# Miniprotein binders against Rap guanine nucleotide exchange factor 1 (epac-1), part 5

Target 1, 139 residues: Rap guanine nucleotide exchange factor 1 (epac-1), of Caenorhabditis elegans (p34578r516to654)
Amino acid sequence: CGYSVMAGKAEKILEYVLETRIDALGDDISELDVFVEDFILTHDAFMPDNTVCNFLKSYYFRTPYRATRDSITDSCTEEVRCKRRVVQFVYVWCSLLRVNFFLNPVTNSFVEELFCHVIDDRKRLGGMEDILTRIGSIR
Below, E stands for the ipSAE of ESMFold2; O stands for the ipSAE of OpenDDE; V2 stands for 0.75 times the mean of E and O plus 0.25 times the DockQ between their complexes.

## First folded at step 3 (miniprotein)

Design Tn1 (at its last look DockQ between E and O 0.90; V2 from the best seeds 0.00; counts 0 for: pae E 13.1 > 1.5)
Fold by ESMFold2-Fast, scan of step 3:
Structure Tn1 (fold): chain B 139 residues (1-139), chain A 100 residues (1-100)
Amino acid sequence: as target 1 above (139 residues)
Amino acid sequence: DPQLLYRFGRILMRLGDWERAVQYFTRVLEMDPTNVRALLRLAEAYLQLGQHDRALDVLEKALSIDPDDPEVWLRMGRVYRKMGDLEKAREHFERAKELE
């Protein structure tokens, strides 16, 4: 039942995509989930690109909950996972739209912002090299 | 085996080893000079290395094989964007869109 997901706010659908669908994707974008593809191709009808980019930026900087449940290592791993999910989503977005993605000033500006953040974050966080390579392939 | 060389090149691209990727795709092209896929991969490796003139040269070779391939125009646009030539980048992206 896709209605239990689609009936939520657009931000909740995007969060669901990042946390459940994007992690399932392999290295090759040709194996893309139909739900993820449909969402990306139709999102601007109900969620403007500015809103998508703002949510992704917020998700990229999400701080993992620090308590007795998490160690420092686990906290850093979770933080990097959020960043990887955002970059992977943007990579999929670019792969589906291609020319239209590159002609869009909103997505161009956002990719440049993300690239700068990934460069900064790799100076303090381990495990960022695959994320840097992925965002670099979009630029 | 050109297919194995091409696959090694792709793996090196994923690892960010651009210089070695150039080596492998160049060997593919020695065996098959009109392999557009290998030309596009070689251009991407040059682009990541900041060797923009070489990337453009390789893309011009791809364009000479198939002048109507929107993927070649798209990739040329990305090279110009990285060079800071935003006007030429946009022109090439618009051309790619026309051909799609």
Scores: ipSAE 0.115, ipTM 0.572, lowest interface PAE 6.2, mean pLDDT 78
Fold by OpenDDE base, look of step 4:
Structure Tn1 (fold): chain B 139 residues (1-139), chain A 100 residues (1-100)
Amino acid sequence: as target 1 above (139 residues)
Amino acid sequence: DPQLLYRFGRILMRLGDWERAVQYFTRVLEMDPTNVRALLRLAEAYLQLGQHDRALDVLEKALSIDPDDPEVWLRMGRVYRKMGDLEKAREHFERAKELE
């Protein structure tokens, strides 16, 4: 029960990072958000890597409810936005951990999985090209 | 001015114009053949173009200049990883780790 509570809080923090902090990051992450950096470097204390990856995966496939045709377009945009945020997060993650990112079987495998998803999504979604480029630069 | 060329190369990389980035970094290296940073950038551009052999060649040059640079080993590992050679990738990543 205690772990569940902490996990819930951790997920909320990660969601917060994705929704409010990641978009502010440019392509040049030299000026990295301290909050994002702290989360990435310290999350092991409250959220293991596999849990982070699972959350990111879920977030990647997050699709807003489609009520109207107009909402469909908005949904697509939001869908791509979520995907971009995940890839950007992973990019930052990789930049911070460097070799350790690739030596970690969890993150190493997740990049491959994510890459496959991005490739698939590029076939059906517009605006995925830069996302593909970004994930490709990690791989 | 190799610094200017280098900057242009980086801009082009940011724009995703890898082909032209190759051209600029190549020019930098013509002027300064031991510029490890330029070599690394060039290798990255080749990697993004899917030209893995060229990337490795450039990285080997970088390695010959600075064999203890963990970045070179890391980049080589990435190339091998992208090539699907996970064993070599792991080896190079391990070496990079040792040098950090």
Scores: ipSAE 0.518, ipTM 0.776, lowest interface PAE 0.8, mean pLDDT 89
Fold by ESMFold2, look of step 4:
Structure Tn1 (fold): chain B 139 residues (1-139), chain A 100 residues (1-100)
Amino acid sequence: as target 1 above (139 residues)
Amino acid sequence: DPQLLYRFGRILMRLGDWERAVQYFTRVLEMDPTNVRALLRLAEAYLQLGQHDRALDVLEKALSIDPDDPEVWLRMGRVYRKMGDLEKAREHFERAKELE
């Protein structure tokens, strides 16, 4: 019943993009590097949209741990960073696909789900306002 | 200077000050009523304020100026999507794709 070595590799690439390339982006997508653009435009060959969205959802809810730094404040800041990375990635994804993003039922549904999660997390986490503004601009 | 007012409006949009952004884009449109860029920004500001009916009114004016502008159709689709009218949203998205 099929083998997906490419999906495992794609998840590592997506994680790399989230942790390194997405943090380097500002509000202006004109500085988007070729690596991120290539991944977004070619991922369907080896990582379907639903698989991408499931990984992004899993990443969104991560609470990173560092054995040598166990500050509650530092852990909360890293949790919000994971959420910011996911929302920024979706912003880039929407910006590249434009109308096709909204016609795709998988990505369209995921944005609505993500918006609900951001609203809920704003109730318990500080520093979510920029993330809420960004996801609202996508919808 | 309508270009200066437009730039101030865009800065206010990035700061999330939707209400003042509406004021600046409205002044741009008083000087140039057919400025589709300003109409699109005004509609976006209304949408962020939750004033969906006003956003649609502005976008319908933009559509009457340029009925073949795919960006106008895309933005109307987004407004209908936020209103929960998924059938109209899809129709407008498909029209935008047809024109792109």
Scores: ipSAE 0.000, ipTM 0.340, lowest interface PAE 13.1, mean pLDDT 78
ESMFold2 (binder alone), look of step 4: mean pLDDT 90; pTM 0.884

Design Tn2
Fold by ESMFold2-Fast, scan of step 3:
Structure Tn2 (fold): chain B 139 residues (1-139), chain A 100 residues (1-100)
Amino acid sequence: as target 1 above (139 residues)
Amino acid sequence: DPQWLYRLGRLLMRQGDWETAVQLFTYVLELDPTNVRALLRLAEAYLQLGQHDRALDVLEKALSIDPDDPEVWLRMGRVYRKMGDLEKAREHFERAKELE
């Protein structure tokens, strides 16, 4: 069984969602893309919650992309963007599932872990205040 | 104009300005004491400020208006979870699920 290959494909879909759909929403999540909603509501069929959480955690700590200009400022802003994408995805996930999200010990433990990471990162990175507020609203 | 007040409230909470959100929704409730939406937003602001007893008081008032609103039970569960009372949190989440 190619379980790891299937998981890799699901991770590419999650990456696409974070980088195109969630990123495009910015701060206005009221106009949620149907694709994002469908993905969140059906992911259990091919990607368990613990796998989703593990990927989101790895994406949260992803190293900034190396582009034409390698400056500290550019590196930090891209790092913060990845963190914002993850937190916004989790917020949408919580908003769609509501009671089922809060009854799920996997999502509860992930939210607590993610909150601690946001608190730590705020100490060294600027632009984390909106991310902290958003993750706080889920807890 | 309830639309701009709602958007202002969401913006304040998104920015972590929970003290100003408390002032805003408290004022709304002085004008309309049975505004369930304002009660729920006020409770959320109290929850974020760690003022758990005040959040519960406001949510109990919301329950007195509509005892079968699953949203109120869900929000009470979140308050108990923040307080570390995981058993009461679970009980309230299960009650919210029953009402849905």
Scores: ipSAE 0.011, ipTM 0.464, lowest interface PAE 9.5, mean pLDDT 76

Design Tn3 (at its last look DockQ between E and O 0.81; V2 from the best seeds 0.00; counts 0 for: pae E 5.7 > 1.5)
Fold by ESMFold2, look of step 4:
Structure Tn3 (fold): chain B 139 residues (1-139), chain A 100 residues (1-100)
Amino acid sequence: as target 1 above (139 residues)
Amino acid sequence: DPQYLYRIGRWLMRRGDWEKAVQLFTQVLEMDPTNVRALLRLAEAYLQLGQHDRALDVLEKALSIDPDDPEVWLRMGRVYRKMGDLEKAREHFERAKELE
């Protein structure tokens, strides 16, 4: 009874960013989309950092629907893609906020938690090496 | 040409080849000892290898060349954070913020 419709809209926007915009970004973010930049720089007005981190964690652990038995490797690929998107989003977040990111205990705690999850997932999933390198470069 | 070696070193960093990156940036610094960009890259490679003392030594040299560079202070803060010295990490991050 006390929740906000604006928070639900913000989660849809974050999901949209992860699904459509984050895959195109590279190491130096020189081609950063203004929409993504605007979301990251203004989200605290309608989606607190801990809410963003909680959504990112839930997205990180998504296991997309298994469509066919012929394509079970597609399910594992989509699982790793979700994880890559989250780590890339955090990379962009850190790159934009710089020192303010490192002074924020919420985002720092999330990075450490995410690092542990990436380490654990590397034990069971192929294709995690670039993700591990990326999260390590954020820490 | 130190610029060519620097470009290769950056590529190695993106691939996570930290030990090879250390080798390349060390060569760059033999040719250009005051190259702050190379010092920052070398320190990052040491940090990722867990060689925190060596990362700090390199960053201290970078600081002696450009004491007002907020990137140097930010990088020192990251090293202290990985060492578990959160108080020093915060102090260095705050100094980086002041210099920006």
Scores: ipSAE 0.152, ipTM 0.572, lowest interface PAE 5.7, mean pLDDT 81
Fold by OpenDDE base, look of step 4:
Structure Tn3 (fold): chain B 139 residues (1-139), chain A 100 residues (1-100)
Amino acid sequence: as target 1 above (139 residues)
Amino acid sequence: DPQYLYRIGRWLMRRGDWEKAVQLFTQVLEMDPTNVRALLRLAEAYLQLGQHDRALDVLEKALSIDPDDPEVWLRMGRVYRKMGDLEKAREHFERAKELE
């Protein structure tokens, strides 16, 4: 029960990071958000890597449900935004862990999986080019 | 000014213009052939272009200059990883970790 509660809180924090902190990060991560950094470096205490990756995957495929046709364009934009946030998060993650990112089988495999998803999504979604470039720089 | 060229190169890399980045870092290296940072950037550009052999060549040069630089080993590992040689990738990553 306690672990579940902590996991829930961790997910909320991660969601918060993705939605409110990641977009503020530029391409140059030299000035990294301390909150994001702290989360990435300490999450293993309350949220294992595989759980983080699973959450990121879910977030990556998050599709805004809007019932109106007029919202299709907006939905696509939001869809790409979510994907961008995930890739950017992983980029920051990689930048912080460096070698340990690649030696970790969880993160090492996840980046490959994410790369495949980005490639697939580039075929159907506009605005994925920069995302592909970013994930490619990690791989 | 190699520093100026280097900055432009970095800017190009951020834009994903890898071909031009190659040109700029090559120019930097013409002026300063032992510039490990420039070598690393050049290798990255080659890697992003899918020119794995060229990336490795550049990194080997960097390694010859500074064999204890974990960044060089890390980058080499990444190249091998992208090439699908996971064994070599792992070896280089392990070496990089040892040097950190």
Scores: ipSAE 0.558, ipTM 0.798, lowest interface PAE 0.7, mean pLDDT 89
Fold by ESMFold2-Fast, scan of step 3:
Structure Tn3 (fold): chain B 139 residues (1-139), chain A 100 residues (1-100)
Amino acid sequence: as target 1 above (139 residues)
Amino acid sequence: DPQYLYRIGRWLMRRGDWEKAVQLFTQVLEMDPTNVRALLRLAEAYLQLGQHDRALDVLEKALSIDPDDPEVWLRMGRVYRKMGDLEKAREHFERAKELE
């Protein structure tokens, strides 16, 4: 298959990273997952920055699914969980690239856009304070 | 104990309690004026509070300790970006890149 099929598979890898690897990270990122680090450092080879940002934006706004059975806390925060995953991924991305992240117009525009969405969502959703703090630390 | 105060300050930063974090990092710096890590944390707290001039003052103190620290230049760039001075932000980011 062509480039479009490869791009779709790359999005599945990114989704996997968000749902399994990023969720496992604690507040301190001093011990980064090697898989996550490798993906971020090599994504340019198969997924341009603009495509990554577009996928992350889409994931940030994903509709919550009907859970089979969750704890009351998990049920209340499912929508927020997707938003936290995206912001945490961007934080890791920034932490690995540093100056190159800040010199990149694509990532700069995306961070500003994401920050505005977090501010808006905080007014409607509980549990957004840590997400706002983290995206603010990237800006 | 400056190490204890620094750790509490970091915890407050993660909670978004910027004003209290400023107080603790200021106390750390009264005990250890050359603690670059505390200067950087204090500058970040000021940045989050929108006190851009104070953030720049603290970062300039960090530069006086180590003028070739790319982290300080990067953080100054972030302050200028938040102020809307995109030209100075870029200049500082490029300076940080040169020093890496």
Scores: ipSAE 0.199, ipTM 0.623, lowest interface PAE 5.1, mean pLDDT 78
ESMFold2 (binder alone), look of step 4: mean pLDDT 89; pTM 0.875

Design Tv1
Fold by ESMFold2-Fast, scan of step 3:
Structure Tv1 (fold): chain B 139 residues (1-139), chain A 100 residues (1-100)
Amino acid sequence: as target 1 above (139 residues)
Amino acid sequence: DPQELYRKGRELMRQGDWETAVQLFLQVLEMDPTNVRALLRLAEAYLQLGQHDRALFVLRLALSIDPDDPEVWLRMGRVYRKMGDLEKARRYFEWAKELE
């Protein structure tokens, strides 16, 4: 039962993927990173989809640590960056699984919920248009 | 003592007792979760047991600790090569070369 030891650290791999691999893709996701593709296709062996979705939801609502008067704009930009990373990861995930992504009630319900969050956040935050466009292409 | 457990795990690997070696390296990692050397040994034992998904998972954990270590990328490529996925193996080997 060594899986339990490794599974407790799976979120660190997700964080690395979001912050390093997905963030680097920007608008051009036509060439898939080998690490990201491999992780998405094999994560189910160690980390259930529900756990991945819960972590992504938590990461989507992450807020920056320091906020000073002069850094309020930077704080909002970092908040949007976290949301962009999550949506881009989900887009890649959907692109790899295709119909199986939507046949799975866990991933299907998560993307529907995420879409609602993006619409709501667009009303409050600037710079959400590319994120809305990306998730709309999944929806 | 994690150093003694690691040493014993290596001896078991030399004898071909991969399953017991896995148990010892997991004990090392319970005491020192960021021990990259133990993660690499664990991945090798999993690979010998044909447990390729587990081998890949512990190698990804090693990458999250030290993403610039070309050895981890090389080991990822070796797992894919053993699985017969030569194109993925090639891409991991290319990235490892870039980091050298």
Scores: ipSAE 0.000, ipTM 0.300, lowest interface PAE 11.4, mean pLDDT 75

Design Tv2
Fold by ESMFold2-Fast, scan of step 3:
Structure Tv2 (fold): chain B 139 residues (1-139), chain A 100 residues (1-100)
Amino acid sequence: as target 1 above (139 residues)
Amino acid sequence: DPQELYRKGRELMRQGDWETAVWLFRQVLEMDPTNVRALLRLAEAYLQLGQHDRALLVLYIALRIDPDDPEVWLRMGRVYRKMGDLEKARKHFELAKELE
């Protein structure tokens, strides 16, 4: 048996943060919602960094149910939105923790991996330029 | 006694004295920080005062204590509805339904 109810619930909270809070932040992190700040600063209490990174990787690669000729533009927009949410979350995480973020090999490895994915996806998807700029700000 | 303070806070909410109710529920939480019932009442009082960000923060704390309680997600949806953010309200109601 390998099923974890607690891990699934923690992932629900992270999904909530990505889908409802991160989208609202824009470029100015000095106006951070107290909810987002508290989550990032205290996530270690219930969700270790490797679990967060693994979930973010999974979320980054969310795919539309299927692509049809009539819905291609909508499908691509939703795919890019998921990628933007992940990169924006990592940007805020880095900005709040600063030195401690870069001292952690888990987060450093994840940022480099994520950067490579963004570069690769930019060749296939439109609308990736702001995401590339954001991840470049972290590195 | 936290239970007596909680009951008094509830009575003040019934009377529409949201500010004093906030103070009383904060006192309850000072003694028992993981009292989900008090957190939900505090969030309700903040919502009535139009202090939506504080209501969301308190509900987030309740969520961290009991992440599988659909009531917390429902209440977050209601706050977003009051704010006029119908898309976020819808997402929270859907998350609450998944937990039922």
Scores: ipSAE 0.000, ipTM 0.164, lowest interface PAE 15.8, mean pLDDT 72

Design Uc1 (from U3 with Q57R D60L E64R K73L D77A E80Y)
Fold by ESMFold2-Fast, scan of step 3:
Structure Uc1 (fold): chain B 139 residues (1-139), chain A 82 residues (1-82)
Amino acid sequence: as target 1 above (139 residues)
Amino acid sequence: GIDEMLKEARRLIENGRIQEALDILNEILKQHPDNPRALYLMAQILLRTGEYEQAIRYALRALRLEPESDRVLQLIARLYEE
């Protein structure tokens, strides 16, 4: 009864991490944000790996927001930004957990699924090359 | 001892004497960086002063040390509400 409430609150912090912390890293993620590290090392206490993976999958496929102005057609870049945020977060996650990330069948299967989605999206969306390279390098 | 310092810090927080509480908590965390109670109290102060990002950080560190702590989980839930 209380479990779904905590899961919902955890999703808000994960969204904050993706939109504020991961997005702020831009293309250079060589320096890891300590807040992101703390979240990754503690999330399973209130947000199981399966829940995190499910949220990341939903965030990866977010529907583009409709803009008021038609002169700007940046919907493609916004879709790609959401996908980049998810892949960058997963990269940081695996970098911190190392072998334990891949020994966990939940996170290991999620990365394989995510890789397939990136390959598929590359066929229809521009700007996916760096995302494909990043997820392909995860290990 | 540390327990007495933590009780004093909590008392100072309850009385709105924030700077004095911070001085005590910083001293504790300098010597005991993984004290979950000190981390929790630091998060409460940061929430009170509007430092939400830092508050979440300290709360997550406290949660790592006490995964089943209802007080820490409630504080994190409150932080999500902005």
Scores: ipSAE 0.012, ipTM 0.296, lowest interface PAE 9.0, mean pLDDT 69

Design Uc2 (from U3 with Q57L D60F K73W D77A E80L)
Fold by ESMFold2-Fast, scan of step 3:
Structure Uc2 (fold): chain B 139 residues (1-139), chain A 82 residues (1-82)
Amino acid sequence: as target 1 above (139 residues)
Amino acid sequence: GIDEMLKEARRLIENGRIQEALDILNEILKQHPDNPRALYLMAQILLRTGEYEQAILYAFRALELEPESDRVWQLIARLLEE
């Protein structure tokens, strides 16, 4: 029962990281956020890699609802933004762990899966070019 | 000992004597940089003084040492609300 409570709190931290830290970082991910670095280096203690990858996949496919008069356009833009946040986080994660990231079958498998999703989504969604370039640079 | 210093720091924080508490915690952390109780109290002070970014970093360091600490998770939840 304690595990369930801790897992929910850990997911809230990851969501905060994606929506506040990674989103604010934009394209300048060479400027590593010390909070993001500490989270990535310590998360195994309270949120295993498989749990992180599962949450990121869920977040990547999130279909946010917006209370606007042009809800379709706003929804599409926000959907792409969620995908960008996930890919940027994975890029930072890979940059910090380097070889260790690819030696870990969980993270290596996840980044390969994520790359396929980005390629597929590019066919459906506009604004995916930068995301594809970023994920491609990880491989 | 360290336990007595930590109890004193906690009491000083409760009484709003922040600088005195910081002096004690800095002394402890200088000799024991990975003391989770000192790290937690530092995060608590930083939250109170509005230093949110530093507060979360100290909280994360404490959480790394004691991942099932309810008080650290509660502090992080409060910090994320800011």
Scores: ipSAE 0.016, ipTM 0.305, lowest interface PAE 6.4, mean pLDDT 71

Design Uc3 (from U3 with E53R D60M E64K K73Y D77L E80F)
Fold by ESMFold2-Fast, scan of step 3:
Structure Uc3 (fold): chain B 139 residues (1-139), chain A 82 residues (1-82)
Amino acid sequence: as target 1 above (139 residues)
Amino acid sequence: GIDEMLKEARRLIENGRIQEALDILNEILKQHPDNPRALYLMAQILLRTGEYRQAIQYAMRALKLEPESDRVYQLILRLFEE
């Protein structure tokens, strides 16, 4: 029960990181926010790797809320933005841990799965070019 | 002892005597850098004084030591809403 409660709270923090810090990061990881670095380096203390990966996978496939007044174009743009946030976070995570990221079976299998999802999504969604380039730089 | 110092620091915080509380907490952390209660109180003060970056760093350190701490999660959430 304790684990479930903690996982819910930690997921809210991760969501804030994706939506506020990662979204603004851009291509130059040398501008890495200190909080994002601290979060990534200490997440094991309150959120196991498999929980982080599972949350990131669910966030990657989020379907944005579509109000009657919203256009289809706006919905597709927001969907791509969620995918970009996840890939950017994984890129930063990999950049901080380097070889240790790939020696960990959980993170290694997750990034391989994520790469396949990006390739598949590129076939049906516009605006995926930068995301594919970013995840390709990990492999 | 450390427990008496922590109690005094909390009292000073509640009375708005922030600099005196910081002095005590810094003394504790010099001797015991991994005291989770001192780290948490530091994070609370830093949040109150608008030092958000430092506040999150202390909060994360406290969370690493006590991963089941509900109060630390609430503090981190509040920091993101600033």
Scores: ipSAE 0.014, ipTM 0.350, lowest interface PAE 7.1, mean pLDDT 72

Design Ug2 (from U3 with K7L R10Y Q44F Q74L R78W)
Fold by ESMFold2-Fast, scan of step 3:
Structure Ug2 (fold): chain B 139 residues (1-139), chain A 82 residues (1-82)
Amino acid sequence: as target 1 above (139 residues)
Amino acid sequence: GIDEMLLEAYRLIENGRIQEALDILNEILKQHPDNPRALYLMAFILLRTGEYEQAIQYADRALELEPESDRVKLLIDWLEEE
């Protein structure tokens, strides 16, 4: 079942994209959902790039649920999943826009900032290797 | 071709040149009234310009062509929340 309620806010739609479309994408960009492509190509009609980058940064540092004694491992796994979703989204965004993505100072600054966060988080969290490889391929 | 026209419409939307994008999409739809991407982009622009009733009409047409389209269903959900 897809996310069907209260997705009328731009940030909620972006969250839905991250949690369903991007999460399901895996490593093969040729399987890219047309919905994701259309959203990325039209996002600036309702969200400027700076707003998208700020939301993605917030989502990258999200703690999806409260850690408790028996759920600490699950909490860490979910934290890594959020980081993977953000990096995958940025990779798709870069792949669609190419030169225009790199010509934009906002997206360039965001990629560099995100890369530094991934490097730092790799030191603390397991399961970051694929995320580091992906963000490194954008640079 | 149609793919080049759609790409140009996307570029115009990105640059805020909405009327020019609408002109291209109307030309596509005049020749190919069942093009689902043109219908989706038309609905999206109409939503962003506050033309909600027309946006719903184009979204409904796109849904008729692609009943399983999650993007059109989400666009309709977005329209109903506004």
Scores: ipSAE 0.000, ipTM 0.144, lowest interface PAE 13.2, mean pLDDT 65

